# VH-VL binders against a2bn08, part 12

Target 1, 238 residues: a2bn08
Amino acid sequence: MAEARLQRLLRVYVLDTSALTDTRLRSLLGSGSLDEAVRRFAELIASVRIAYGVEVYMPPTVYEEARRFLLSNGVTVQSFEALAAWITIKPPTRHEIRIPASIVRDYVEEVRARLARGLRVAEEHVRRAFEAGGLYAAETASREARREKLGAIIRGLRERYREATRHGMLDSVEDLDAVLLALEVRGVLVSNDEGVRRFAEALGVISIDPPKFISVLQGLLRHSKTGGVAREEAHSTS

## First folded at step 1 (VH-VL)

Design u8 (framework fv_dusigitumab)
Fold by ESMFold2-Fast, scan of step 1:
Structure u8 (fold): chain C 238 residues (1-238), chain A 121 residues (1-121), chain B 111 residues (1-111)
Amino acid sequence: as target 1 above (238 residues)
Amino acid sequence: QVQLVQSGAEVKKPGASVKVSCKASGYTFTSYDINWVRQATGQGLEWMGWMNPNSGNTGYAQKFQGRVTMTRNTSISTAYMELSSLRSEDTAVYYCARDEYSYGWDYFDYWGQGTTVTVSS
Amino acid sequence: QSVLTQPPSVSAAPGQKVTISCSGSSSNIGNNYVSWYQQLPGTAPKLLIYDNNKRPSGIPDRFSGSKSGTSATLGITGLQTGDEADYYCGTWDSSLSAGYVFGGGTKLTVL
């Protein structure tokens, strides 16, 4: 139901970096490699744009981030540019876009809460390092053993600090640009990032994840190929 | 400006010993470990060991244990690596490199220019 | 033999992209940070990437690093003739008889 309504009413999409870095892309597009998946994704977008006028957008900041990631993960320049050829690369008009002060207030309040959690994580790991250091003070443990322990504590700090401060939070210019562009073009945001999607929803922007996006596009093409009969919405209340 | 300057090329006979020096400048010598890495002709990089210039403590790769000694002279900010019982396969360029222990990671941010040691009969 | 496995050589044309892999085990790459070093012919190695994906001052963003599980990758985009060099990955090995370990090195040729 929801999918059918989306196919009928919504024809404009904006891609976040996470839409192109989703590790499921190979499986979702029935491909053996990420490079092949990117090429099939390009074909899918091209097909729906030509057949139905579906528009897909991406900010330049997202384009650059996605390009860097994909090229670092075995995607060729040719394959990426084939995809980009069917996507409209456009920056949001940042200076003209306005957001309610209530959203800014809520964001600031969440940042403050996240920073407090991050400090607690830091304090816990300082205590762990102090205790570990005390255990090594009177023994002849090798430098390698001490390095391993300290390194593990620091890695744990970094991982838990990221969890505390960044998880579920809008924290990059790329993500903000994707949301702002979606707001500006009145499109649907495609992202698997929960924080980005929450921020979009607060602004009234509809969002879907990459598997749902691919499903919607494949559904559009399936209806075209089968030649199904269109249902006419006749208001028969006269 | 951080700089590590190594001693000049050496030619030694099999069975001899060689002592390479590495003079540090532009930073507090005792605050960073010095590592030694060699590269045999046509081969890759091979880690030999580390030396803490503050304490004098060392750790050596198993392959070199018993043949290598790493020391320092803090008054002249100089590290030394002595390799004994030289064999033809010890013909290599020997590098000193700076390492920061304080964070539990090892990466070599500054390298000496290298010292060529040739072992020939 | 090197503990970390790299391809012995890679080649590409100017302006293209190359990736250099580095494969290890849980005791080295799996549990520790990875660094990459560039060695131009006749020179000492130079630190190119540290902490898996960070660049020292002066290293252009054409160079990138990543790590997944027990493997690491160095990426070079916009390839230039001046990039012809040997590239080495390196990390600490946390096993009991451990020390710092390097990959066997990859010779990059820009044709």
Scores: ipSAE 0.000, ipTM 0.387, lowest interface PAE 15.1, mean pLDDT 82

Design u9 (framework fv_dusigitumab)
Fold by ESMFold2-Fast, scan of step 1:
Structure u9 (fold): chain C 238 residues (1-238), chain A 124 residues (1-124), chain B 111 residues (1-111)
Amino acid sequence: as target 1 above (238 residues)
Amino acid sequence: QVQLVQSGAEVKKPGASVKVSCKASGYTFTSYDINWVRQATGQGLEWMGWMNPNSGNTGYAQKFQGRVTMTRNTSISTAYMELSSLRSEDTAVYYCARGYTWYVESRTYYFDYWGQGTTVTVSS
Amino acid sequence: QSVLTQPPSVSAAPGQKVTISCSGSSSNIGNNYVSWYQQLPGTAPKLLIYDNNKRPSGIPDRFSGSKSGTSATLGITGLQTGDEADYYCGTWDSSLSAGYVFGGGTKLTVL
């Protein structure tokens, strides 16, 4: 039964935003532009759907984010729509999905620990600003030099705060929706985000990165095309 | 100035109940847990439970479950601990203590202020 | 027995240094910050150290704390006669009813 479940699971995939924004997409699909890569990706998904019944899902929140990114980066509306036509856009049934209280507890603990780390970062930078201000008051310094120093301290705070609180964290509705949808459809999550994948794994959801996903789909097509490719070549030669 | 002032010494017979009070002043009573800790003569500190004065929620140590009840009266900033079915081994000094917890850091929990203690003697 | 293990007694001369250990498990010291309490004879306990190594206002810097893994240590330097007391470590324990646990206490004698 574990083998049958694995076979079903390998035919159902859920994409998060990173699956469609991965910078390796052009190279993986052998294309010269992002627009061409999106078109080839659409063809790939369509082909495995037809040949093997592979289902690809994404929640509406991921759809909107991916659309904004791709259209802003030279992908045409027509190319994106060609891709989206082969993807099932569906929100997770949030009110019916249950997760173990232990996972919620662990998540709350991690959020609280990260908030505490963020507070320590903030306190450090408040001390830095106070000390810098005192130093500049004692020394002759231009208004511009003082503003530049304050700006540098604030930039350092923002960077270290982001690192302390957000890195490797499940921190968006889009990410949560992708994980919940994967749990609901019993599918494989496709993500290049460490925090998203860790949360999915805690829920028992298998995850793979976008390069592995494309490799799997291409592998399926190579298998299905073995007889067809040979015959097509014979016809092209004649 | 934060203060926790407890009721006076009690002498009880086995099988009786005792109710110890702890009056808080110098802070917002509903903002901090009140914990109860006892100490038998010549022995160590033993935690009994916590009571949230805002919600009235409690958590008791397993050893005392079914025998202890922790309550409060917010109008007079006073916490109570009632221990029933008293035995000679319940002879101890009973302390109330303010529990500091920080919502941002779940690993932080300590007793920053303590009452002076209430001696409870169970004699037969 | 107590959940957290401390030596029952330690002794040293005035001006010397002592350390008091406190050993627990992953569900208590390994997962939560440790506090230390000083109990002078005939008095209520007093908070001495919180969050592993921090001192409340009014506690002199000769008292220090540290934590490593599932163990914590209280350090006292420049011992004074007034330091004769019982010392308790304490922390939250997630394994038993989400409750607070204390060490068995260490009696410090200044000879």
Scores: ipSAE 0.000, ipTM 0.390, lowest interface PAE 21.0, mean pLDDT 83

Design v1 (framework fv_dusigitumab)
Fold by ESMFold2-Fast, scan of step 1:
Structure v1 (fold): chain C 238 residues (1-238), chain A 125 residues (1-125), chain B 111 residues (1-111)
Amino acid sequence: as target 1 above (238 residues)
Amino acid sequence: QVQLVQSGAEVKKPGASVKVSCKASGYTFTSYDINWVRQATGQGLEWMGWMNPNSGYTGYAQKFQGRVTMTRNTSISTAYMELSSLRSEDTAVYYCARGSYKYRGWTEYSYFDYWGQGTTVTVSS
Amino acid sequence: QSVLTQPPSVSAAPGQKVTISCSGSSSNIGNDYVSWYQQLPGTAPKLLIYDNNERPSGIPDRFSGSKSGTSATLGITGLQTGDEADYYCGTWDSSLEYGYVFGGGTKLTVL
């Protein structure tokens, strides 16, 4: 039973956007271009589905986001659709998925703590702006110079506010859909995002990063062909 | 009158680092952020990060975290972008661009109003 | 993770009108103002439109911008041979550590 459960868990994966936008796909899959890497990734997923029944899922929101990124980075429509053909595009059944109240409570407490940190960042930058304004009021600097100084302070506020409130936090529908789908299909989440992975693990969803995912799939194929590289040997006549 | 003048083309071996300069003139250097954007041959524009020349504060795109460093020297109004552990995929034209802002109430919205001419970096074996 | 979607190419005859779309999400176009950049062959990009619909000094009024929800549009009327270029939309994305994102670019050909 336990072994059967572990085999099931290792056979089902859900990809978030970061699984397909990692530009290291070229080196991870041994190819010179991202387009070639995507095609090799498609072949890898196809091979493990055929040989081991490995299922790979992604929500429609992740599909759209990944497609947009890859097409903007030199991947052809044909190459992306070849990859997508081996991935089951399915939304999570949100109305049937239950989340423990303890997880929601912890999330709400973390949001509150981060909002408090954000307020402190805002207060710091208000203080900076006040001090800068005091200096410029005495010196009658041009309106443009004062606007430029204020802009620099506000940009610093935005960056630090984002770091305080959003970094390492589950804060997008795409990421939530990936976690919910992984929970629903009882699969492993593939993600580079620490906040997404922490939320998934709180729900009992195992997560791995994209390099580990590729390594596991390659390892499965290597294990099934102890001592052999049958396809490469058959096709290489030089 | 506003000009951003970048350093000349570089040819590097894989694993090396490259440091591109961007000299600003015609405005107060410390009043505008400097952004860095690259473009591989035949590819689109890719934002790398920004640097506030007044504070030295930086923000880097996640893809370049750990490989890129953006600095400045205010005495010569020059911004720098250093990219390490170079690979063939880093072959691109690298641009610096000035971040200008407009205010809508208490919110800043920024855009790139002036661009450097670009620096070609070629990484070859 | 977020990148803006543009058509890869558009074409029209001199004097005609073209529109170039730019589609994003709530974290980018839905959350910030959109800019458009023109890149003539062999040159650096040049700002065409900022704040969704504003033109910098020196940009003719045949270039226009608009935004609705999570999408933006660049319009070019009275098309000229000198308009042959790559066009990029761009905006800040809150989901990427407050980073800037560009569309994939649209190659405009005047035939």
Scores: ipSAE 0.000, ipTM 0.391, lowest interface PAE 16.5, mean pLDDT 82

Design v2 (framework fv_dusigitumab)
Fold by ESMFold2-Fast, scan of step 1:
Structure v2 (fold): chain C 238 residues (1-238), chain A 123 residues (1-123), chain B 111 residues (1-111)
Amino acid sequence: as target 1 above (238 residues)
Amino acid sequence: QVQLVQSGAEVKKPGASVKVSCKASGYTFTSYDINWVRQATGQGLEWMGWMNPNSGYTGYAQKFQGRVTMTRNTSISTAYMELSSLRSEDTAVYYCARGYSYRHWGYDYFDYWGQGTTVTVSS
Amino acid sequence: QSVLTQPPSVSAAPGQKVTISCSGSSSNIGNDYVSWYQQLPGTAPKLLIYDNNERPSGIPDRFSGSKSGTSATLGITGLQTGDEADYYCGTWDSSLEYGYVFGGGTKLTVL
């Protein structure tokens, strides 16, 4: 059972969008361009799949997001499709996947707390704007100076609101699909997003970051052996 | 009169770092965000990130996270963008631009732009 | 490399009307205001339209903007030779980690 689980953890991975948009991808694959990095990543995944039966999955929502990002950043259609050819694109079976009610309850409570924090941030900045407006109304300050002051207050609001409500939270359908698919295939989630990884951990899904994932795959290919020595070295390196 | 004046052209080797400056005048420096946008020769505009000169807070496009650092010196109204681990693909004109957000909750638009700094990365 | 789709080029004669389209999705044009930037050869971009249809001071009224659904349009009437430039649409994108995105640019040629 433990051996079977260890084999699944070594063999099955699910990619989040961040696995393909990580800025370290280029350097980790020894590539000068993102397009070259994507092609080398395709070769790496293909080699590990052929030699060790490694399965890599990604939900359609992540596929579309990653494709859009990579094509917008100098990756050719040919290079992306070469990578995608070695990845199984599959949606999670949402109607059959079960999540403990305690996790949903905790998520709802955290959302509620974050919304309350966001409201307090908004109220504080409304007070600042009101006070600043009073000062400028009393003076012959230019319209430009008044616009500058209000703009600064609004930017402060946006930054603190984002900090209060979104940092470290699961907040996208793409991220949820990746976690649900990892749960369904009993695989390892590859993501560098704190909120996504925290939610995955709560569900018992093991997650690793993209550098760790590439290191594991490269470690497997550094050994020509198809035995325990190769697996043990991959464990030690990874 | 609002002006953003950038530092001069740079030529760098692959693996080096480059730091571009953007000096603001004609307005209150701390009241507007500074955005950085680049453009490779004959190519389109690509947003890199923003920096709030009052707080020092930054937001970077995912593509540049880990390689870019945006800072400022409020005493001389100057913003900086440093890009490390340069590759030939980083050859571009780099612009700073003033971000304007008066009307709503997101980053809205760039009303004034610097003249651009050409960075050439070549072996 | 663009998230927003623009035609690569458009052309017309002096005095004619041209329109430049910018197509996106619900995460960008569908949920935020669109800006347009004009870039004359060898110069920095210049703000031409903001908030879908507003003009900065100094921009003549022959330049106009509009937005419908997930698409935006820049209109130029009374076309002049001095209008030859690259035109870019831009907006905030809520997908990814919230970033500003530009269209690929449209080269306007006047006969």
Scores: ipSAE 0.000, ipTM 0.417, lowest interface PAE 14.1, mean pLDDT 82

Design v3 (framework fv_dusigitumab)
Fold by ESMFold2-Fast, scan of step 1:
Structure v3 (fold): chain C 238 residues (1-238), chain A 123 residues (1-123), chain B 111 residues (1-111)
Amino acid sequence: as target 1 above (238 residues)
Amino acid sequence: QVQLVQSGAEVKKPGASVKVSCKASGYTFTSYDINWVRQATGQGLEWMGWMNPNSGYTGYAQKFQGRVTMTRNTSISTAYMELSSLRSEDTAVYYCARVRYYDSSGYWYFDLWGQGTTVTVSS
Amino acid sequence: QSVLTQPPSVSAAPGQKVTISCSGSSSNIGNDYVSWYQQLPGTAPKLLIYDNNERPSGIPDRFSGSKSGTSATLGITGLQTGDEADYYCGTWDSSLEYGYVFGGGTKLTVL
């Protein structure tokens, strides 16, 4: 039973945005352009679907994000839609999907820790603004110089707050949708995002990076050709 | 006694992987982040990354991204750091260190250190 | 090369005082608290100062810290032979996706 479930998992994949925006896509598919790489990727997915029944999914949120990226980076609408034709675009059934409370608890604890870091960042920048205000007394510094210094402190706060609260976190609906869809279809998640992959693994979802995904699909097709030759030779000598 | 106890010295060939362990005792393991810091012979301290033992979430220094994996086993209060594709330049003492909470923030300073694990990579 | 700059060595006689500097930028010392770590020969580092100027329990008041702008200073008074060690400053750096950075270390020799 567990073996049957594993066989299903090896034939079902879910792509997150990073699977289609990975900068290695062109080299992995032996392509000179991103548009050519997308076309070859479409051919690869089509081939394994036809030969082995491999299913590839992505949620609509990932589809839209990937489409925007690829079209802005020289991929034609025709090439992208050719790829999308072999991918099942489906949202996760969010209200029916169940996850262990322990995972939610761990996520909440991590959010709490990061919010505490964000507060500390805010406190430090309040201190910096107060000290800078004292040094930029009205008598010795121009209003323009004071405004520039305050602006720099506020920009620093915003940047450090984002880094303190979002680094290595599952922090987007797109990423969550990919994980939830993989859980729902009992598939393998394809992602190069460490935070997304760790969240998926905690839910029992197997994850692989885009290079390994492409390698596995190419390996399936090479194995098929090599096995065919060996079988025919055996038959011919019998 | 509050302490972090690391695994013993390792000698590896270039291209191999090494997995160093760090066992926590005397405190609630899942309440403090574990960081990893290395030091080559006669050199300074170099931060490698952090791992939250409660959630398993990690952050790695860019230099080690793709080669390092930090994990934990909460049932035995042990953190792990695995470094792959070893080079002679990876010869160093590897330390685990705990980061204290401040209103549930654990990212400010290293208040408790392991004794260190010497990893020698030779060809 | 270290992101935070410390003098490579400093020396003084027993009973004297010494100051070790640590210079950074607005993305690290300018934006966050500084910690100091003492590493005795052949041992793991030990926390000496945190939050710029606070001492952990068990650290004598001979050790003090301060911060001004993008620089921090560790002060040691009443030097003892047992203070011979390497001293490292450290802080979080926002420009490195919020990674921790150490100074290059300062070897203190008590002559």
Scores: ipSAE 0.000, ipTM 0.423, lowest interface PAE 14.9, mean pLDDT 82

